# VHH binders against F-box protein At2g26160, part 40

Target 1, 331 residues: F-box protein At2g26160, of Arabidopsis thaliana (Mouse-ear cress) (q1pez8)
Amino acid sequence: MEKPEWSELPGDLINLTANRFSSISDVLRVRSICKPWRSAAATPKSFQCNLPSSNKMIETVLSPTTFFRVTGPSSCSYKGWLIRTKQVSESSKINLLSPFFRQLLTPSQQTLDLLKFEVSEIRQSYEIHIFDKYLIQGVIGKEGPSHILSRVVFLDNLIFAVGQDDKIWCCKSGEESSRIWTKIKNQVEDFLDIILHKGQVYALDLTGAIWWISLSPLSLLQFTPSIPMDYDGYDSCNKRLVEYCGDLCIIHQLRLKKAYIRRSQRTVGFKVYKMDEYVAKWVEVRSLGDKALIVARDSCFTVVASEYHGCLNNSIYFVDNVRKSVIRMKL
Key: E = the ipSAE of ESMFold2; O = the ipSAE of OpenDDE; V2 = 0.75 times the mean of E and O plus 0.25 times the DockQ between their complexes.

## First folded at step 16 (VHH; framework vhh_7d4b_2)

Design w5 (from v8 with Y102E E103Y; at its last look DockQ between E and O 0.48; V2 from the best seeds 0.00; counts 0 for: pae E 2.6 > 2)
Fold by ESMFold2, look of step 16:
Structure w5 (fold): chain B 331 residues (1-331), chain A 121 residues (1-121)
Amino acid sequence: as target 1 above (331 residues)
Amino acid sequence: QVQLVESGGGVVQPGRSLRLSCAASGFIFDDYAMGWYRQAPGKQRELVAVISWRGGSTEYADSVKGRFTISRDNSKNTMYLQMNSLKPEDTAVYYCATLESEYGDTEYDYWGQGTQVTVSS
C-alpha cells in the first residue's frame, strides 16, 4: 500500500472540488437549484431530536446531506466533480460543500448556470451534530471540548443510529412532532458503524464483525465472524463499512497508536476485507481496480475513478486528522 | 475558505460595557455550536461562553456568569458577546470559534484572529 507524503496527496481530491469550481462558469449557484436534483428521492429537512441518551443535557440534530457527481457542459468530457450538498432550511436552496469537510465550496459571488450541467446522485446520508451541556460544563473555563461523531441511516420510516454509548438505537421518523428513541435490547458489543445495504441495516462492531438488524422483533443478529487482525500498535476503533462491487466490505484504517507515531503521520495504510460467502471467511481485497474509496466524515463509499477529474484508480481518499487535509493512498 | 472575524474590541474603563461581534463565512453557520474564548498575556486560552447552533442553550464560565451574554443571529451568520460590568481581569484577546470538530479533534475547529479588549483603571 502506497504511503505518499502529505504535500502530494492534499491536492488530488481538492482538485476535484476547488480548482474546477474557482471559475465563475464552473460554480453551481447556491440560490437556484433545478428540479432534476430532487428527481430520485425527496431530501428530508434537518430535525431536532434527543439522540440515545438518558441525559436531557445532550442536544442533537440530524442534518441531511447528499453527494453528487456534476459533469461539465463539454460534450466530449465524461469526467465530473464530486460535491457534497445540504438543503437550506428554505425549500429551494442547496449549499455546495466540500466532500470531506463542512466547508462551503464558494462563499463568494460566484455563480454557475445549472442548465449547462448534468448531475447524478451518489449517496444520501446525515451529519450528526451534538451539543453536550454536561461535557461543556466540565470544560468551560479551560481549552474546551471535543465532540464525537456518530453515524445514522434511514430505512423507510425508521432511523437507526450509533449512540454516544456505542450502542444501536432506533426511532420512527413519522409526522409526529416528537420522536422516541428505543435502544435495541441485548447488545453485548460496542459498535463503530452502521450502513443500509440492499434494503437491510447492518452494523459493524469493535472486533470487525457485522451484525444484521432484524425489525420483527427489533434485535441484532451476528452476520459474520470478526476480521482476522493481529496488528500491534494500531487503533482497534478505526473501521468503516462500505459497499464495494455489490458486497459489504470492512475498511480498516491502520492508524498508529500515539506511542508509535513518527513523522507526524498517523495513518500508515489500509486493509479492505470482503466476506467470502463460499468459505464464510474474510479475504483481503488487494486492489480496487478502476475504483476509488471516499472516506468522508459521515460517509464511506466507492466511485469509478475515471468519472472524476483528478481521481486516481485503486486509491483511497481520506482526511489526516493531524494535518486536516485530504490524503490519497494507493491500495 | 472558512472565515471568522471578530470586531467590537477596545479600551474601556472598569464597570463599562462592550459588545463583540463574530462574522462567519465559508461554512453553514446554523450547523455549528459556537464559543467565545479569551487569552490574557501569559495565560492559557480559556472558553468563557458557549451557544448551541440555534441559540437554545448557553453556558458560561463562573468568572463571567451574570455579566456576559452570548447570542447569535443565524440569518446574519453572526455571533455576539455582550460584556457588561467589565473588570480589569477581563482584559484579553477574545476569539470566536466553532465547537464542533470536523474529525473529532478541537485542534481542527475554525478560529478567528481575535479582538483585543482592555479594561484599564
Scores: ipSAE 0.372, ipTM 0.695, lowest interface PAE 2.6, mean pLDDT 71
Fold by OpenDDE, look of step 16:
Structure w5 (fold): chain B 331 residues (1-331), chain A 121 residues (1-121)
Amino acid sequence: as target 1 above (331 residues)
Amino acid sequence: QVQLVESGGGVVQPGRSLRLSCAASGFIFDDYAMGWYRQAPGKQRELVAVISWRGGSTEYADSVKGRFTISRDNSKNTMYLQMNSLKPEDTAVYYCATLESEYGDTEYDYWGQGTQVTVSS
């Protein structure tokens, strides 16, 4: 079969075709074809974007990041590696990063040509980098738990974010300079996390209730009830949304309650909750089965453990703040 | 692995200039804000200057404003500190660092080993 000469495809068709690819992996493949295809395929890039904040002294940068399953060309194993990218390069050659850390998996001067590997996209996300100008001015931040601006969701031409005020903001994904953030009206709750699930945007409030974001009109509607959980001696210091087996679930990361909250408290466990649709109540998920839960900085997701090196069944992988290392916990 | 390597330190007379460099590796350099710290003998480490990801924003400690200039070349993964009109009070070990926590309240800043700057007549 004569290899199709993709380079000879009419430009209009190239443009039409190239713009239909939404996954980063596909975009990379498209861009590797030839110059016309490369030019036609838009590549997400890191960009400076101030997130909604009442604090003008804080600047932020959003960097697109994607989690991949990567298998070597000569690999006799069906298992792959969980890796992360920060941005798509101009070619199929990209830098690989740790799923959990900022470190490159390859030397800084080297890139990996993904065309030489089997690559499967797991999840797209955005890293949020924060530049706090108060650091230089010696201004001591507010006492209390540090709310991290780490949650953004892209849906079509919209960007949603949890702002520093713990409220949901949105803007049109246009030119960087024209992005105007608007707070969704009539928010009564504070929010901890935001996620894209089945083409819709959901937010998690402090009470453990999930809210659905309506686009028309732009509004928040309570989707689930609050989680009535008392952990008797534990603090749920981190609550996250995650998709598990097609359902939207909540993760509670637990620490020991101490008389004084130290930033360096050790994670002692996790609780995962799923909504029972029949009784409309939260039910604890006691087993992840053959899956592993990845709790990364900017994203939470599940993987089939057997498909990845270093992943075990019914396990949660996260970064321990005290040890500064990835830890496995059995659910 | 993440590495930050400072260079350019030395002994100079008051009023002279030095240029420090920080070579970064092991991460995507242009995605992170960077800064210079210094620690004088018997004193606490202090932030000297900071620079945003693309160099669009800079801030300085009051003690060095007008004398020091922080810059970066992302194509070289290098950050610089131009120090002019040096004073004895500027004598310290100067450290290069990232300026953001990777996990919110968890400190994940990376630091170099530092370079000695000595200003003496």
Scores: ipSAE 0.349, ipTM 0.660, lowest interface PAE 2.0, mean pLDDT 82
ESMFold2 (binder alone), look of step 16: mean pLDDT 82; pTM 0.828

Design w6 (from v8 with Y102F; at its last look DockQ between E and O 0.44; V2 from the best seeds 0.00; counts 0 for: pae E 2.8 > 2)
Fold by ESMFold2, look of step 16:
Structure w6 (fold): chain B 331 residues (1-331), chain A 121 residues (1-121)
Amino acid sequence: as target 1 above (331 residues)
Amino acid sequence: QVQLVESGGGVVQPGRSLRLSCAASGFIFDDYAMGWYRQAPGKQRELVAVISWRGGSTEYADSVKGRFTISRDNSKNTMYLQMNSLKPEDTAVYYCATLESFEGDTEYDYWGQGTQVTVSS
């Protein structure tokens, strides 16, 4: 199977960003670039909470993170770099991270001032950090723990999350010493993903059907039929929601089934589906055109490939669990 | 870019103490729950101690309870393992690592290179 060299893609995106920022770090500070981010991010904070499950409450921290496109002053082209940021708690300092990993782009003793750069926001998301005491108690003294990460979304003063029971839970987002989670009624299906789209919360079930969440009364309503894909031979739990050209799409990351769950199973391909609202049927997206799909741990989104150094069109960029590296696949 | 560097290993007599350190760089240390693993010659790697991102919660393998203490100093990006009353059975390479992983995927875990601890008379 054909794969790009890591030194060319997307290592060029990350490597160029690191090199450019590192060369400027001694004379610039991120704080000047982050004034708009600081003002806009004054509300969002990291949350200590207990992520719900049908049998247990799991200690969790939700940390907001934002993806940006950055173009440098030495660039006459429209090409830029993809970066991810996190705000240091109660500080004007912003940490610059790798888009695909939770790695810092600069040493922590240095700051970057990006006022000489153009910065545009792509997407806000959350990093989820868990300490699953119950899983740990089952594996300590043996091989280390495995955790299932879930997506969360915020709407108004509510938090929606997929629990470890694969059900949707809801609670208030206000600052309190504890959270009261309510399981949404009428959940016949198990859920894989949740997203905020055009001011409404949508959830993706195991069959590839999309549901939307009504707030009055709090309930799930099926929005689409299931996708028509034959799952024979593939793991059904690797589907995600993504916005593509203004529409909700389903991306199915194809991993072959195994007798046992393995963290090292490699991705062999992708399928992307879009709902044709006129025919009310799923249509396979066979080409991303001039775009690329970024499949990061904590977010999944599209970019215009020509706007980024080293980014190829009609491509999917993701982290391979076997090699612990970013891989490109052509759609 | 990410580095976890263990130090403090060595050769000690049974009943003695040893303190391991894990210096972290290249990521936001405060956001991670951390663990110490060990792998004895010819055996599978085992998780022996874990600590939450702020140090409020810890867990220990039964074989080390009461003898080992895990701690962290987030201002120094460093995790520690104080090992008291060492036994020959504690002989192993000790690794520090993050505890956050995606089920079925290990590409998000970070591991150190390990430090040897030998308990021999």
Scores: ipSAE 0.369, ipTM 0.688, lowest interface PAE 2.8, mean pLDDT 71
Fold by OpenDDE, look of step 16:
Structure w6 (fold): chain B 331 residues (1-331), chain A 121 residues (1-121)
Amino acid sequence: as target 1 above (331 residues)
Amino acid sequence: QVQLVESGGGVVQPGRSLRLSCAASGFIFDDYAMGWYRQAPGKQRELVAVISWRGGSTEYADSVKGRFTISRDNSKNTMYLQMNSLKPEDTAVYYCATLESFEGDTEYDYWGQGTQVTVSS
């Protein structure tokens, strides 16, 4: 079968087809075909988006990132590698990043040709970069609980974010210069995380309650009750939202309650909760089964463990602050 | 692996100039704000200058304002510190670093090994 010469496709058809691809992986594939296709395909340009901040001395940049499963062409194994990319490359060659760290998996000058690999998209996310002007002025930040500064969700033409004030902000997706962040009105609670689930945006408050974001009118509605937090000597300082088996779940990262700097505290365990729809109560998830939970900086998600190198069943992978390494815990 | 390699340090007389370079590898350079730190003998490490991701914003410690200029060339993955009108007080080990600090969970700051700058008559 004569390989279709995609490069010979009429320009009109190229334009029509290239713009229909919405997934990052598809866009990358399209851009890998040839120059005409590359030109026609709108690359989601890494747009620098300033996140809403109550502190004018802190600048933030949002960069799109995507988690992928990558398998080698010659791989005799069905297992792939979990990798992250930061932006769509102008070519078929991309830089591979660690899913947990902001470091390249390959030398900085080496790129991976995606045409040589099987690539499937797992999750889209955004990396948040912070530029704190107070650093140079010697101003030590406010003593207090560590704030998760940046969770961002994109829904259609809207961007939602947890601001530095622990409130939910929204802006219209458009040109960078036209992005005006607006705080959602009548927020009583502080929020820790935000997630896109089944086409809707949800937020997690400090009490462990999940809130649904209504788009019309733009408002927050409590979706779940608060979660009981009785960990008898542990601090659930990091709470995250995650999709598990189609359900929206909450992850509590547990640390020892110690009177020292929070970042030096060791993670001692995790609790995962799902809502029982019948009784309207939180139920602890005691096993992840054949899945592994990935707790990355910017995103949490589950994967089928057997499909990935280095992943084990019923396991949680996260970065330990003390060891500065990826740690596995069994749930 | 992430690497930051400083160069350009040396011994100079007061009033002279030096240009430091920091070559970065192992990460996406233009995704990070960068900065120069210095540590003088017996003193704490201090921030000298910072530069935003694309070089659009720079800030300086008061002690070096008007004398030092931080810049970057993202195409070369290199950051620079032009030091003019050097003073004995500028004597220190100068370090290149990323400025990606997240409170609480993960530290993504990377540091170079440092380069010695000595200003003496």
Scores: ipSAE 0.333, ipTM 0.648, lowest interface PAE 2.1, mean pLDDT 82
ESMFold2 (binder alone), look of step 16: mean pLDDT 82; pTM 0.837

Design w7 (from v8 with S52N G56S; at its last look DockQ between E and O 0.37; V2 from the best seeds 0.00; counts 0 for: pae O 6.1 > 2)
Fold by OpenDDE, look of step 16:
Structure w7 (fold): chain B 331 residues (1-331), chain A 121 residues (1-121)
Amino acid sequence: as target 1 above (331 residues)
Amino acid sequence: QVQLVESGGGVVQPGRSLRLSCAASGFIFDDYAMGWYRQAPGKQRELVAVINWRGSSTEYADSVKGRFTISRDNSKNTMYLQMNSLKPEDTAVYYCATLESYEGDTEYDYWGQGTQVTVSS
């Protein structure tokens, strides 16, 4: 069978089909076909926006990023590499980044053609960059846990964010100039994290309760009860949401409680909790089994450890603030 | 490998000008706000100037306002510091750095090796 010449497809059909691809990997493949396909395919772009805040002295940039499993074209190996991308290039050639750091895995001027690799998308996210004009003035920000880097979710044409006020905000996705952030009404709790799960947006409050965001009407509904937090002197200020085995779970990162220097606090452990639906109580996940938990700056997710180089079972991978390196911790 | 390489430093007389450059590699340059720091002998490092991702917003320390101009060319992955009307007090090692939220748990700023600027009669 003669391979269809996709480049000869009528423009109307190209336009119709190109916009139906939702995954970044598919978009990249589509864009690699030819110029007409490339032009027809929409690509996420980095954009400057202000996070929901009344503070005009803070600017932000959201940079689309995607985590991939990448395997070699002729690789007989079952294992792949965990890779992150930031931008969709005009071609199938992209720069690959570390999942945990800002570093390019390839020289800055060199790109890899993903069509030469087997790639599967793991998770889409957005990296948040902050330009704080108070830095030059020597103003030290408010003391407290900062979860700004992981506080944005895109759902269809909507953007949800945890604002600087620790409340959930929503805006329509579009041109930056047209974006109007609206605070969801009747919020009584402060929120630490936000996640897209099964096509829905959930938020984690300070008490450890998960809230579901209703789109019609736009509102917050408590989805889970609060989680008991007693860690005998440890600081659990870093709490995050993660999907594990189809369930929404909470991660507590435990640090030594030192009152005066937050940046020097060493991670001493993790607690993972899932909701037992039968008893409607939080239960501790004591083993990740064959999974590894990736705790990146802008995203948390689990992977099958055996499918990735450098991943071990029942392990959590995160960047330690003190060592400034990726650390493995056994759950 | 992330690299920031400063250049353009030297010895100049008061009132003269210098232009520093910072060449960046190993990361997506236009995704990061950038800044210039300086450290004089016996003094603490201080932030001199900052620039946002697109170069549309800049801020300066009071000590250099009106004299220094920070800019960037994203197509060249390069940031600049135009220093005019230099004073002896401007004598320092100047460092190029990425700027990120200091509130983040995973903050990792990149720094150059620095370039010496000496202003003397």
Scores: ipSAE 0.638, ipTM 0.849, lowest interface PAE 0.7, mean pLDDT 83
Fold by ESMFold2, look of step 20:
Structure w7 (fold): chain B 331 residues (1-331), chain A 121 residues (1-121)
Amino acid sequence: as target 1 above (331 residues)
Amino acid sequence: QVQLVESGGGVVQPGRSLRLSCAASGFIFDDYAMGWYRQAPGKQRELVAVINWRGSSTEYADSVKGRFTISRDNSKNTMYLQMNSLKPEDTAVYYCATLESYEGDTEYDYWGQGTQVTVSS
């Protein structure tokens, strides 16, 4: 297992490069910059919203975050760095964060010289934060979500989320102060993840089956069978959806299933599955080719490895949060 | 780069008050629920007070309820613990921490170094 040195914008580049602007948003507001940069900075205001739930002892909130690729300040180069950003409260200012650990790249918000740097948006995502009051009572094994990973999708005027109860809820976008969540009726399955893929919303259940969300009427329709293998002794709840090469795939992170020490579960590998549309069978993806898979706690997505300094092909990058380090595994 | 620094501990007589502070840096303080833990000599570390992101929801261990008040000032990246009517059993090292725990999983939490509180005649 290998610790990468490539994916995070060095803090010294931020500190050594100063301009007259306080944030990326400020630069866009006062003058035009290159097309990719202007488009990439068009993110929504950062605000928390509660996930739907009936459990008053556990609060869960989502906080918008956006991943960017940053290149420069040298001559034109196809290689860059991965950063995470968040908008500062109600301002247009943007915090620059490490992509895996949600740490500020500097002790305070700093600006890059955006005329020297080119940025491109990779994806919008949501951080999930939990306030669990059962902890102070010493209660273990309480009610709550089975899995806290990627859980929100926007489509048109709707927001879809996997709620605290592992069910899918929907509300209209733009109703921040009085959000009214409606649970999609007749859900007998628990869900782990939800994704927007080719203009459609899909959800992943605990068995590894994918469900399509119909908008007219608002309902869930099973789209695939369950994945064919679940390894005894591994945590069955650590599955995620990702788009890879135009296909919807399931990522199964193989962690040791030991109830007594599950907080110390170690990742021993990954399996990646895609549906062969002609045979309706799950096929294991044996290689990511020229891609790498980025697995953060709150996000899972692919990148073209050659576009990042030190990023290796056919690799999965994930976190060891105890040591605060990024680990690489070859698929 | 992430730092949580406690201050305000000391030696006080029973019945007196202390106010602990926890200064945070290196992360977006407003995004995290926070908690105060304490550990007395020979005892397991225990969570005594918790507060959500906005400061709108709090909870206390029974042993300190009514005597301790947790608060936060997000503009100063600081959390506080007002400890009134102190008892000898409150003697411990007090730690501030982020509260990302679920089902006892603390691997995502950041921790301070701790500050000693001693209540003795």
Scores: ipSAE 0.553, ipTM 0.813, lowest interface PAE 1.6, mean pLDDT 73
ESMFold2, look of step 16: ipSAE 0.545; ipTM 0.808
ESMFold2 (binder alone), look of step 16: mean pLDDT 84; pTM 0.853
ESMFold2, look of step 18: ipSAE 0.502; ipTM 0.764
ESMFold2 (binder alone), look of step 18: mean pLDDT 83; pTM 0.847
OpenDDE, look of step 18: ipSAE 0.555; ipTM 0.783
ESMFold2 (binder alone), look of step 20: mean pLDDT 84; pTM 0.852
OpenDDE, look of step 20: ipSAE 0.023; ipTM 0.391

## First folded at step 18 (VHH; framework vhh_7d4b_2)

Design y1 (from w7 with Y108F; at its last look DockQ between E and O 0.47; V2 from the best seeds 0.00; counts 0 for: pae E 2.4 > 2)
Fold by OpenDDE, look of step 18:
Structure y1 (fold): chain B 331 residues (1-331), chain A 121 residues (1-121)
Amino acid sequence: as target 1 above (331 residues)
Amino acid sequence: QVQLVESGGGVVQPGRSLRLSCAASGFIFDDYAMGWYRQAPGKQRELVAVINWRGSSTEYADSVKGRFTISRDNSKNTMYLQMNSLKPEDTAVYYCATLESYEGDTEFDYWGQGTQVTVSS
């Protein structure tokens, strides 16, 4: 029986099938088949929303993005490139971007046929763009909040965010311009980060404790103890959640203030902590081994360094002041 | 490569108008807030005007409020600054920039080479 060409499938089946794809890679593949499939397979759209805040001076745009490993057709290609995709506004066009920078990898008029490449999805994420109107006052951030939180997690039809009040908020996902955010009740802690891990939402509080977000009832439960850390000698410690080797880990990004630029901080080091489940204590991860940690603005994840061009073992890649930086973990 | 190219600068008399343009390429224009900043000789760079992604929200420095209008045409990947009632103190190099805030910090990820605006009698 001649394998029916996918393009010959009835429209109803196409629609039904296309709507079931959750992976952006699958969506991209589906969209590459033919026009009917492309039409049926919708990509997540960027949408404007304000994060939970009483501050009307802060606007945000959420944009879906996905990290991919791409290998070229000609390369006996053990090594690939880390690439980020982003949808162009509300269009069906998807652009390839640098993983660390917001630069297009290809000229806007050039199209890349991904079918010619080996593409594997690494991580789905959402970029959060922030428009801070306080900037115009000449003093960046002087009158604004000291910290603008821009962390969101999408789970099914829900969006979770750390609000500007350092609390966890949730709303229904959708294209509606007017999203009603609801603060999770009975929050006693302030939160720094939020992550989707193994289908569950977790939040990181200021003390370094991880909280699990229960959906029914909507509540926060402490999942891990706090991380005792002496921050003496550092001006700030940015704490983030990351999955490492299947475990939820915490990244401490250690920063120093730059003497000449107000609020400009320089990353001087990282610490990574993993929970020892046996003793229920945080243990410092001193080596990433064959992995590289990618610390992007909106996403943190690990990759096998050898699988990527330009990635070193036991290294952390991050952006500091619009420059890509790398720190090698000291054993 | 990300490029921002300013144009429209020049020498004008006080009270006159200029319209600056910023042509953007190399990034997703619609996803970025944009702004104009200027730097006068011997002075620090200052923000003049900012505009959000869709152009629905704008803010202006007090010094230019009511005189300048920032706008954008996303279909053309171009941002504009209409400058009316120009004053000598508006003399500066004007730069186009992308605006992005992260963790309480705002960065100009990209900026142009600037265009000179001179207001003199």
Scores: ipSAE 0.570, ipTM 0.796, lowest interface PAE 1.0, mean pLDDT 84
Fold by ESMFold2, look of step 18:
Structure y1 (fold): chain B 331 residues (1-331), chain A 121 residues (1-121)
Amino acid sequence: as target 1 above (331 residues)
Amino acid sequence: QVQLVESGGGVVQPGRSLRLSCAASGFIFDDYAMGWYRQAPGKQRELVAVINWRGSSTEYADSVKGRFTISRDNSKNTMYLQMNSLKPEDTAVYYCATLESYEGDTEFDYWGQGTQVTVSS
């Protein structure tokens, strides 16, 4: 079965993902050049954590992934490429992936001289993969969703995710033979996203209010009012958290309700709100200036557009999940 | 490019065996749970065997339990389905797929083109 794309991939984003990524995979396999990859206490690893559901135990695995900027020699343009990487094992080998899709980049026959390229880390995150063996009793047209958890945040010895039940789940990240997801108790609201910001974990509810996650006791406290948005005609569930210029912001992706567009959702625009930390009020961000937002499934972050080939300023790059295409919109 | 290619199908008599292979490329095979689906003429596509990312956990549809064995070799990016004691009701097109797909709402919904298995009397 093939899932058709809604629209063509933008030309500017094609330049960001040019096949130079495949040749870079051979270059990035060198352990000592990518210093943030390894520290004894902070080296990211994949690990398994079980999710209780009804009378079932659903297996999940958390796989670390990192976004990098790669730049060419000093005699070239100062522009670089956005890449995503995953470390296969403690052997320091690196798989090179598309920034927006969980797809390996095509290999190149030509190698690049490592001394001619620089890498800088943008963001580390986790992908969640789920195995529900109990789906075997279902018919494909009657299956539940395969994405039970999303939006991973790591803080100290705890990992947080948003469940399909719109609740925040937590597990301990220590060296244990059996990790289990547990739901934070007494959650009054439904949640869309979580983020680590200035050493604290925040959660975004359906109305666009942000909640602080207290670790002692493990609980949620409302931190901001809701965003000022009229949801008539739009789906209220398309909001993400992002850090922008050091501030915590909400990205509201304006999608028409499914009743308006059969089998596909089309994004018609974005609203971006910045929390003023001193007055706790939402202020609309009307321009990203020289920056662009990268809205991937498991991560959402800001880049300086001039630092990347084919990246336009004041733009949001995102994936339409049904169309499987990367789209650019000017804010 | 992401690619799943099935092989090993054919026409066999009841009681015989076949082994299907699914060669994967374009994604990190080790990160994904996988499954075998089949679709008989006039029937809905059904999930017949599933395997987690390490190959340590598997499950089967009741109709094939004890006769089919799913396995994977992550060093070769390949999943297998050993089909023993084949019956005419096993006749179908067999597909390999990732288990993370969700119709209409996922970035990863990859299927092979299928391989025909026919068990004739």
Scores: ipSAE 0.534, ipTM 0.806, lowest interface PAE 1.7, mean pLDDT 73
ESMFold2 (binder alone), look of step 18: mean pLDDT 84; pTM 0.853
ESMFold2, look of step 19: ipSAE 0.390; ipTM 0.672
ESMFold2 (binder alone), look of step 19: mean pLDDT 86; pTM 0.874
OpenDDE, look of step 19: ipSAE 0.351; ipTM 0.676

